VHH binders against p49116. Designs and how they scored, part 306

Target 1, 238 residues: p49116
Amino acid sequence: EGPLLSDTHVTFKLTMPSPMPEYLNVHYICESASRLLFLSMHWARSIPAFQALGQDCNTSLVRACWNELFTLGLAQCAQVMSLSTILAAIVNHLQNSIQEDKLSGDRIKQVMEHIWKLQEFCNSMAKLDIDGYEYAYLKAIVLFSPDHPGLTSTSQIEKFQEKAQMELQDYVQKTYSEDTYRLARILVRLPALRLMSSNITEELFFTGLIGNVSIDSIIPYILKMETAEYNGQITGAS
Below, E stands for the ipSAE of ESMFold2; O stands for the ipSAE of OpenDDE; V2 stands for 0.75 times the mean of E and O plus 0.25 times the DockQ between their complexes.

## First folded at step 16 (VHH)

Design Z52 (framework vhh_enristomig)
Fold by ESMFold2-Fast, scan of step 16:
Structure Z52 (fold): chain B 238 residues (1-238), chain A 119 residues (1-119)
Amino acid sequence: as target 1 above (238 residues)
Amino acid sequence: EVQLLESGGGEVQPGGSLRLSCAASGFTVSSNHISWYRQAPGKQREWVSTIYTGGRTNYAESVKGRFTISRDNAKNTLYLQMSSLRAEDTAVYYCATLSEWLRQFGDVWGQGTLVTVKP
């Protein structure tokens, strides 16, 4: 059997809306986040092992892990997105809300804690200097998670996850041969992804979505898009 | 559906005064907490003032004593009376209802009304 991921699966290039507005707003943030989400789902759909699981399993799997994939994408594309600037704008808005006494302190605390967790995760990945191959395999590990409730074909999903882990190990040992503990240092970052609320991610980055549509509701639609339509979404072509 | 339409902006000299209006539809001004925000060129959006359902008011430190928020329940309209205007008050001014802040984050970037204080 060939490798789980090919060199084409390492390529992950986000095209940002252009130009960046002088004033950050929810529409620009949402457009940028939507492009990243579409890129992430297109990436997953291009994996032969993922396709082999079938449409129903693919939908269930992505519904369960989209927040983990999206967060890994935020970390990988943090520089391109100017993520620190986006988060600073959100923090500024929250500080204004505190002064107005418009929101409960508990709600503001939850959102601030989420932002701090996101910043810590992205900083840890940057400090480790995670490369494109490592990101591709980390995404594959979270994508092929057999332990989400309601999944079918869990034994096959587990096999693909183990294959992703093995191929990551082989890559890291070959490429970073002098850093004996690099793989362990990378893998211990992954549990933090599951502690981050998908509801808060959705509110922070997807507030500008037209209508009261949830990410959960649009996932089946995105996964069924033709390649040309995917490309249109990630480049902003109408 | 909540709709807010700001008006009353314009050019004014330092030390001058302006009154901004925010016409509301789809909700009752007296039954909601309503705020004014502003965004200056090259700056982040900042909160300016809020009037609460109970009638109390709150203001950003930079505008205390100079700005007054009020409402006219019969006209379903919110006002911001601005006096002793300074160059740093130059901004687009927006009104917004109390709600989930995340939901309103997009709403405050509506048309707004431009206030320019020329030196």
Scores: ipSAE 0.000, ipTM 0.144, lowest interface PAE 12.7, mean pLDDT 81

Design Z53 (framework vhh_enristomig)
Fold by ESMFold2-Fast, scan of step 16:
Structure Z53 (fold): chain B 238 residues (1-238), chain A 119 residues (1-119)
Amino acid sequence: as target 1 above (238 residues)
Amino acid sequence: EVQLLESGGGEVQPGGSLRLSCAASGFTVSSNHISWYRQAPGKQREWVSTIYTGGRTNYAESVKGRFTISRDNAKNTLYLQMSSLRAEDTAVYYCATLSEYIRQFGDVWGQGTLVTVKP
């Protein structure tokens, strides 16, 4: 019927915890990541097409794609988060852990490879100078993925994904009319998101560093939050 | 459904030791990551220690080498053994299975247990 996304869905403003600590610590990193995750889920929940799929389908979709949404959010908010500084601090901690024999060298290598993939993805997006409209549609394409195992309503999900792709094409052709192949360059970046382990993302930014809960277990809780609760999580108001 | 109840706090002299307990219900401690946090008067809550499902542990730099986190799966209870206590360790101690930020809205925090280090 109408457009899949409105101008309100382009707005994606991350509010960082304040005051910023003098030295980065696990709690600050997890708080920052949690705010981004909440912002991402609030964004998804605000889409009428997403709401129309129903609670069970919404939960299944977000459980399947939260890592892809989160990674796109990291790329979009990399400057606000000082993501390069956060990743450097994590790398330094991991390298010191090898010397102190606290963690398996093989596990550390896996985590280091994940960080490298994340840095490469964020660098690619930065070089393409992806704008807010493009990020919104890329997130929508990822959210409305009909190919995750166990999904119901796959035909309707596919229809919404195709609508997102069409609207992105229309936007890019109108806004970047001189760059005939821009859309192709953007879209070929998306498959890399599925090569990134959600378990390692969780360990780096969430439960692995603090050790509290799995993202899968909290997704239904986050999706049920009232708008005031989301605003509290995003701004740090309790 | 998830409930955590802390105990074992009290007054202790500098250099002394205390063992805190956290009794869990509605989940199994061996199947979940579980953490200790503390809040000193007039300060924000800070993370202290975590024990992961695989038995790995992690500690805040300020407590490393002095505190030991452990669990008893049969009792479904988490422990924090505190040694070489300092005045700076005076705080209310909480255990948690949710991120600190999420817990503020879930009302899943226990009452906490007060630890006072007095000369």
Scores: ipSAE 0.000, ipTM 0.112, lowest interface PAE 17.5, mean pLDDT 80

Design Z54 (framework vhh_enristomig; at its last look DockQ between E and O 0.01; V2 from the best seeds 0.00; counts 0 for: pae E 12.5 > 2, placed apart)
Fold by OpenDDE, look of step 17:
Structure Z54 (fold): chain B 238 residues (1-238), chain A 119 residues (1-119)
Amino acid sequence: as target 1 above (238 residues)
Amino acid sequence: EVQLLESGGGEVQPGGSLRLSCAASGFTVSSNHISWYRQAPGKQREWVSTIYTGGRTNYAESVKGRFTISRDNAKNTLYLQMSSLRAEDTAVYYCATLSEYMRQFGDVWGQGTLVTVKP
């Protein structure tokens, strides 16, 4: 059939709260993260193949890969978000928690390592100069991963992933014909996403907002939002 | 601390008008996409309107042409001007940013402000 992704799926524009405050408070960070999360979910919803899997399967897929999608989004939107500044602010906020003895030494180490991993991943992607098409296909490959536990329609998911990979290959070959190993360099970055903890990501970007509630538990509600509401929350033209 | 306080609700006749207010503290209204929601008795919460940081507005189809969302930056307050009110507009009305919306999944919604449209 037709391609998995169209040009409409390449557009991934995050709008930040404006103006940026002098001090990045928890609200600003959480709001920014929320916008990115919603944008990522909306992106997934916009893919016909995703829709074709049905609501239950869709929800399961997003639950399984939201952290990876979010992280890819962070990388893609790192400049717009001033991600380095956000991460620095997060570290500063964590210092308060440390001083209040709210975190164990082991947990502090885990969180700091996670922040390092996030920064390194985003830097690596920037170094590779990944373009919008490549990000779109990478997100699709991540989204349509058949190897998550408990998934239904795994054969179909696998087919969609293969299609995403093939389209990415074709794109890279066409666009970067002189860089023979670009595809490999890009794909080899994906394993890093699997090493990142969704729980720590949630803690860094969302805990100050949602407390003990998991993003996993919120995802079904996001995916069930009416299109008008969804657009009303995400596509704000600033 | 982020806080949103809704007010202005009350009882009104069909066809009447009402203006709701949402006083914000701890954040700047003009720096956030901020929305009105409502929940009728026995129904699910529904989105009503959003004003974006750039000043653009959006409305649910059910309220389009009747409701107007606006903000006063000096007062850091969001408004919802409701006109041509209908019985089906009866609900508790809430205001929230996206992050506040998300927070409500794990927390209890504020009191909101009750709008009752009846003869």
Scores: ipSAE 0.428, ipTM 0.745, lowest interface PAE 1.4, mean pLDDT 90
Fold by ESMFold2-Fast, scan of step 16:
Structure Z54 (fold): chain B 238 residues (1-238), chain A 119 residues (1-119)
Amino acid sequence: as target 1 above (238 residues)
Amino acid sequence: EVQLLESGGGEVQPGGSLRLSCAASGFTVSSNHISWYRQAPGKQREWVSTIYTGGRTNYAESVKGRFTISRDNAKNTLYLQMSSLRAEDTAVYYCATLSEYMRQFGDVWGQGTLVTVKP
C-alpha cells in the first residue's frame, strides 16, 4: 500500500497576524495559538489513514493528543511565531498578576515550570535541527497513539503508528545516512510531550477562550466542519 | 479591547442585494484573516467567506458568484456585498477572526446582523 504521509503532509506553514503589536496582548497570543491549533487539525484531517478511522474514533484521538500536536507545532513554528517573545510576554503578565494579588504563588509556579519544560523541548528540537519531514512523522506518531485512556478500536491506530515509525526510520536513514544514532536522539524527545498539562497550555495560549470554552469541548465542532468551512479558516497544509 | 460590530442587515425580496459591514476596533483588519459566518434559525453556524491577510478570498460553494468579501483598510472595516439573494440566505450574519469564532462554541454569538429574504 502507499505511504502513510505524502509530500503534501510535510507542508506546515503558519501565517501570523501582522504586524506584531508593540505590546503583546491576550488577543494576539490567542489568535496566533488558534491559527496553529487549526493548522494542526487541518493537517490531521488531510491524512487518509486518519479519515479511515471514522468520526467517533477521530474525535476521541484528537481530544487525547491535541496538546502534544500543538506543542510539536510550537517547536516547528517557533521562529515564525517569535515564540520566545510570546513566552516573555506571558511571563510579564504573570509577574503583574503577582503584584496585583490576582493569582496564587503556587499556580504561578506550576505555569512557570510548564514554560520551562516547553522552552527545553523547543531548544532540544532546534539543536537536533529537526526538518519538515521529521516533524510530519513525529506528529503522525503522536496522532496515532493507541495508549490514551478511553480510546476504542486501538489495533488500527497502533498499525498506523507503526507505519509512521517505519517511514520515519526509512527517511532518516536515507537522508542522514552519516548519523547512525539520529533516529534514537529524535525519538527520545517524544516522552517529554506527555509531561505538559493541557490545562496549563490552555491558560498560557488560549486565555481569551478559557472563560467561555475549553479546547477539549471545541474539538468535536472543528472535526465536524464541512470541508469548505474548514478550508476557509486556514490552508497552510495545502 | 478587541471588538467587531456587524451592521447592514434588513428585509429584502428574492433577487435583491444588501451590503453588510463589520467595523473593527482594537486590531487591524488587513493584519488578520477575517471571515463571515451565518446562522439560520435552528441550524449550526455556517462559514460564508474569508479574506486573508494577503488579500486572497474564499467562498462557500452556495454563495460563489453572488457574494463578494472586501475590506477598507483606511476605515478598518470588512464588507460582504450580497446579490441575487435567496430565501436560504436568511440568517444572522457574524464576522470573526479565528480565535473569536472558536470562543463562540461555548457561548452565544454577539448580536450579529439579521438578513431576512422574504418570498
Scores: ipSAE 0.586, ipTM 0.804, lowest interface PAE 1.4, mean pLDDT 86
Fold by ESMFold2, look of step 17:
Structure Z54 (fold): chain B 238 residues (1-238), chain A 119 residues (1-119)
Amino acid sequence: as target 1 above (238 residues)
Amino acid sequence: EVQLLESGGGEVQPGGSLRLSCAASGFTVSSNHISWYRQAPGKQREWVSTIYTGGRTNYAESVKGRFTISRDNAKNTLYLQMSSLRAEDTAVYYCATLSEYMRQFGDVWGQGTLVTVKP
């Protein structure tokens, strides 16, 4: 009946930890990434349609799409995170390892290709100048994806996704009325998200988090956290 | 103190099989991403396989379909089941918790176990 998202779902402010260190620092990267992950989970949980699906269904949805939501968050927050600097430092570290014959080329190649795909995605989103409303609806389309294996209530999820698509279309047509193809250009970016590896995302951004535990395994606990715990994780205050 | 101890290496004919073990002490294999690496004499060390804390596995292309990584949480032990072995698989095999692309943190290595595939 009402809109799927309200103006409160457009605000997506990432607060960075201490000034970025001069050298690659896994603690800084993991803290920054953790803040983004928890901000993304807080965003998803605040949506009335998500709440309406019930605890088991919304846990299954987030397990299925957390990497896609996280990647959209990386693109949206790339400047405030200095993401290009972080990724460049990781690439230089990997290239130094190759030059010193310290690592096999096969694993490094996998990680480098993933980093390149991530950089390409973030750059393409920046070139399109995606605004905060558009990001919010894109995240909703990704969140309410009925195609993931093992989901219940897929017809309800599909209805919410259609509503997100309709509201994005209405927003783009009103706000960018002289750009007839903007919606199509934005939507064709989404398939790239499914090519992102959650395992490599964990290795790049979440090494050292909770004894290197899989994000999939902690999703139920993140979704059950009290609001005060969310705020502590987002800001690093706890 | 964290320690890793590899075993199960030896000599084998081409096409043969071996099972490597990595006994861990001082940490829990189920709580860490843990990997197998190998290094032939005079060559660079290369990644072979990883098992993640969630139980997912990943393999280098050169070993896919021939090697299987697994763990036994009750024994706190990591395994590498190797089959269809080739001369190119001859190397010292190590288990480790390190991330090859994020070596700024200290990682734990075992002493290694030698696998020799006869020509």
Scores: ipSAE 0.000, ipTM 0.229, lowest interface PAE 12.5, mean pLDDT 80
ESMFold2 (binder alone), look of step 17: mean pLDDT 83; pTM 0.840

Design Z55 (framework vhh_enristomig)
Fold by ESMFold2-Fast, scan of step 16:
Structure Z55 (fold): chain B 238 residues (1-238), chain A 120 residues (1-120)
Amino acid sequence: as target 1 above (238 residues)
Amino acid sequence: EVQLLESGGGEVQPGGSLRLSCAASGFTVSSNHISWYRQAPGKQREWVSTIYTGGRTNYAESVKGRFTISRDNAKNTLYLQMSSLRAEDTAVYYCATLSEYLRQFSGDVWGQGTLVTVKP
């Protein structure tokens, strides 16, 4: 068998909504986040190993890991998104909610802790200067997680995860041969993704601030799009 | 102004049929990917079916073989033909383009939809 990922899986280019509003608002933030989510889902469904697992398994995997894929995407696309500006706007909105007594102190604490964890994660990835190949393999490692409840074909999923780990190791050791511990520094960042709540990510970028559409409900829709249909939806086909 | 207006819902017995309509204004149905969604009382909204610009269709597993999505370009209207209805099909049904679906994330309310009630 060939490699798990090809050069096409390294390309990850986010097209931002245009024009940028004079003041950031929840609609712009949500549209930006939705485009990143769509790009991430399209990336996953383009992997032959992923397709081989079948529709039900594909849906279950993505439902279980979309938050991890989305967070890796935020880190990878932080510059093109001006993510620091978006997070500052969310913090400002939360401070206004505290002032107006709209949210409980416990809930605000949970949301602020989530923002802190997200900022720390993105900062750690930036400091490590993670490249496109490394991001592609990290996304594959989280996608092919065999340990989520309700999964079928867990032995195949584990095999694909191990293949992703081995190919990442080979890449890092060849490309960054002078940095013996680079792989270890990269991999110890991944457990932090599991500590961030998908419900709070949804609230910050998709619901709570924005509405009550569940990300879980749209995943099957996105996964069933053809490549041409997907491109038409997110780029405005001509 | 882009608008989608749902109609055709009602009460039906298990095993019955209904046809829902979605009238579009401000854009053409043949030029857009358009989906049907539904929301049962107290539940999350779920995707039901999509018709793509090329005329291809997709369906949620729970409705495959029982529901048929179609459009009439001359009337600029989308349809959902529902057959072999079950109690679990009871929901308010909505139509939306992808862009209008994304508006739900901004706190915008979808239209009232059209209520389908399948009596147990």
Scores: ipSAE 0.000, ipTM 0.284, lowest interface PAE 12.4, mean pLDDT 80

Design Z56 (framework vhh_enristomig)
Fold by ESMFold2-Fast, scan of step 16:
Structure Z56 (fold): chain B 238 residues (1-238), chain A 120 residues (1-120)
Amino acid sequence: as target 1 above (238 residues)
Amino acid sequence: EVQLLESGGGEVQPGGSLRLSCAASGFTVSSNHISWYRQAPGKQREWVSTIYTGGRTNYAESVKGRFTISRDNAKNTLYLQMSSLRAEDTAVYYCATLSEYLRQFGFDVWGQGTLVTVKP
């Protein structure tokens, strides 16, 4: 029994589409978000414990938690993505949509509340200066969540989650030995991820102005991709 | 398994109308964002229209006011009503549940397409 995560699982490098357009558009936002989603699912696929659960369980887990993984990825990659600029562009699009009577006032309120929750989450993680090891273990904790409806193998999933929690504790205690309450401050951030709607995340980042993808429908395809094929998705043409 | 089967294409005179259909199996049209794309000879595939899960619709500038996207949830079928057809609308029309962005990354689960020819 080795560690749940290796040093390779700490590396999480998002390659942004190039060139960056002078003005943000739906293509750039959707491609950037898609790259982050692909990177997040590739990260999950590379974990031996995840592979050991089997294809059906893997698909169910990722369908249940992709929004949590994606949101952690947004926080981790906020600077690389210029996330604040992307969110401003999304807000501008939404304001234009309400002017054209394409969205109800109730819907835009829900979306704006989602954006505010996302900004608050990312700001809290930045204030805590969460490092790459901490992000890797937080992602593992949300990935191995045994409490989603419809899951099988919940006992094994719970054991992997507990292993992730223990290894995070050991890391934080060793690396931040002078900050006895750091782990608690980190862990209390996680419940906020479940308050954010996956449907709204999908609409903001993946449908864009002209996008048409359902994340639920693409998850099985991404999880089944060959390594070489997958690398082509996240890095683009070499 | 997702299957999309387009039909309704054919030859039409300028100013005419056609209704294209896309029959879906292996997924529910009301639960997915679904688009129409077209590809003219020698040109890249271009987006035409999308209907979103919430019922919102969007259209390419070239077809606004002339084309209408809709779905029949009971029949699990997507439609594209085309009116005031022009020679430049001549293309093979495809329906797709995956976005053009995902297609760029090697996801290419499309229907077979249906040919629309508008005589010059």
Scores: ipSAE 0.000, ipTM 0.149, lowest interface PAE 14.6, mean pLDDT 80

Design Z57 (framework vhh_enristomig)
Fold by ESMFold2-Fast, scan of step 16:
Structure Z57 (fold): chain B 238 residues (1-238), chain A 120 residues (1-120)
Amino acid sequence: as target 1 above (238 residues)
Amino acid sequence: EVQLLESGGGEVQPGGSLRLSCAASGFTVSSNHISWYRQAPGKQREWVSTIYTGGRTNYAESVKGRFTISRDNAKNTLYLQMSSLRAEDTAVYYCATLSEYLRQFGMDVWGQGTLVTVKP
């Protein structure tokens, strides 16, 4: 009946820690990434269709796709985040770790491949000039993925994904009527998200300062937060 | 897993001294703001002291001049040196991180606590 997403779900505004330090450090990178992750989860929980699936299903879906949502968020917010600068700082840190024999060559290779894949993805999205509506629907397609192991209500999840695909098609055909193949070019970018390791994303963006706290362990807490708690977390409190 | 483990509690006489330790695993003490809290029976937890990443320290008014917070970065351990102990200092003492990352998720890292009893 009604649309899957409203105009309120198109708005995706990341507030960065201020100011960016002269020399990027692990603390600033983790804080920036945490704000994006928090924003991404708050975006997901605001969708009525998502809420309708229930808490257990919501937790399972976000645990399965947070890395894909986070990566789409990195691409969408790349300019606001100065993502290229953050990735350069991570590369510099890795180069220092090589010289000090702190990391194995195999691990460094895996991390560098992940950074390359991330840069390739963000560059492809930038070249396609993906707009806010398109990002919102791509996030919805990723969120409502019925094919993750262990999911219940897979038929309902699939219906929401199909609705997201249909509404994206309608939007693209009306807005970019002159570009007959735009939708196809956009959709073929999505499989790349599943090739990126959530473990490596976690190590690059989230655990450098704190250690080995799992994103999977914190997802239920974020999804249960009230709006006031959410705002308190992203702004900090005394 | 990120863990904090307190030790050094025990029974002391008024005016005595005691040194508490908090061993950190899964994160670096020098890279985080770390605090001591205490909780007496039937009371809420109260903040005692914090050491900041830059080495700056702060203290609750009730312990100022008597307690000293410090850390050994090589041992990845936080300390609370307590002197001139009073009956009112009797409590379970906890260390906790004020990590911005974990705070964003409502997940302060807390230890299990160590009991300090001040009795004649």
Scores: ipSAE 0.000, ipTM 0.182, lowest interface PAE 13.0, mean pLDDT 81

Design Z58 (framework vhh_enristomig)
Fold by ESMFold2-Fast, scan of step 16:
Structure Z58 (fold): chain B 238 residues (1-238), chain A 120 residues (1-120)
Amino acid sequence: as target 1 above (238 residues)
Amino acid sequence: EVQLLESGGGEVQPGGSLRLSCAASGFTVSSNHISWYRQAPGKQREWVSTIYTGGRTNYAESVKGRFTISRDNAKNTLYLQMSSLRAEDTAVYYCATLSEYLRQFEGDVWGQGTLVTVKP
């Protein structure tokens, strides 16, 4: 019956704290990341197919894939966020931590490897010049992943994922008709998202949430928010 | 080092008015979306109002027309002007950015807030 995503689901506008501080700090990074996370959850909530799966399934899906959705959001919003500047600031902080003996060398290596993977992913997406429609469908493919442990309704989730894949194929073939291999180049980028640790993402971007706060714990509350409250907190559009 | 400090609460009679203040340090109020929340005894924390970086405002339906959110950029302070107060407005009031709001869900990281009590 109608398309999985409408044009309203293609719109993905991140509102940054403004103006950017003269010296980049943890507060700015955490606030920016929190806005992106919130926008990503709201995007997922707005999909009728997602709503149709029910609350328990919705919570399980987002808990399983929030890091993949967040990373796609980072790539999509890299320019508006000045992500390269944020990552450079994090690297500088880590180098200072080595000098001060605040963090173990093994932990720093893990975090640096994660930053490298993130930079490589974002650069590959930028080089492919992924558009808003392509990002929307990639997020949908990630969201409707039937292969996460503990999921119920996996048959219906798989059908929605297949629908997302089919609609992405149709879009790419029509819009980029001269580039026969574009879809393949895009899809082979997705497995890299599963190599990125959600725990390291939490440490890098949600530093202000230290003290046993986890994104997994927050997800059910965000997904259950009334629309008016949700819009009141972040849209800046009223 | 980023802090938001609430003040201005007190006891007031129904129909009265009160102005709450939220003083920011470590960041600039004009650079951020900042919200007021409240928590009544035995209830969950609820959103009350937000002022956006561009100066636009939004309000919960229960306070619309009675409360006014504003800021003084020179004083780096957020305000909540409350009028026509009702018994149902009795709560501890908090101000928070989005990132601070998200921290509350696994543990209470909010400050002391400012208590508003509406008594006949």
Scores: ipSAE 0.318, ipTM 0.691, lowest interface PAE 3.7, mean pLDDT 85

Design Z59 (framework vhh_enristomig)
Fold by ESMFold2-Fast, scan of step 16:
Structure Z59 (fold): chain B 238 residues (1-238), chain A 119 residues (1-119)
Amino acid sequence: as target 1 above (238 residues)
Amino acid sequence: EVQLLESGGGEVQPGGSLRLSCAASGFTVSSNYISWYRQAPGKQREWVSTIYTGGRTNYAESVKGRFTISRDNAKNTLYLQMSSLRAEDTAVYYCATLSEYLRQFGDVWGQGTLVTVKP
């Protein structure tokens, strides 16, 4: 049987909105985040193993793991997004909100702790110098998680996750043969993704969404979108 | 009254080093989250580094491995040790607190200290 991922699944190129505003605002941050989310969903849709599970299972998997995929995408695209600049702008906004008593102290602490966890995750991935193949397989391991409640194809999902883990191991052992413990260092980063709140991610990056729509509600729409519609959303092409 | 006062900026050649200081009064650095930010002319403010309650640190990707944040609890002072300086590090550097305890005193930002890296 062929590999779980092809070379096309290693390519993950984010195109940022243009023009960049002089001052960062919620709409620019939301558009940037939306493009990354769309890129991540399109990436998942293109995997034959994912398609084989069927639409109901696909929707359930992505609803369960979108925050993990998005966070891995933030780490992978941190440089092209100027993520540190975006997070600094958010922190500056939160400081002003504290001064104006617009947000509760407990909520501010939760949001700041989330930002620090996100920064530390991205910094750890950068320190490990995670390459495009490693990111692709980490995203696949996260996507094919059999342990989410309500899944109906858990044995097949588990087989795809194990295949992703095996192919990552083979890649790392061949490419980084001198670093015996590299795979272990990479894999111990993954549990941190589940400690990050999807509600706080939504608040930080998707506040500019009109109509108070949740990411959970738009996922089925994105997954059913035709390639031409998807390209129109991320590039502005008609 | 809460105050943050930066010092240590100046002109330096590429590859050189500088140590910035942030003297705190009216609050305790070891009990607060304190960050360094920088702003180059015509650009947005960029987060550089944070030291957390308990001593954990975080860094922006652009400065990782070159800058080190630290504090001296006895002197109630925050430091940013900058090494291998590049032209793109030229900016006004600010220290700021993220402590909820200090919000009632207004925005707690220092006045900034200019770092200029000239080829």
Scores: ipSAE 0.000, ipTM 0.082, lowest interface PAE 20.9, mean pLDDT 80

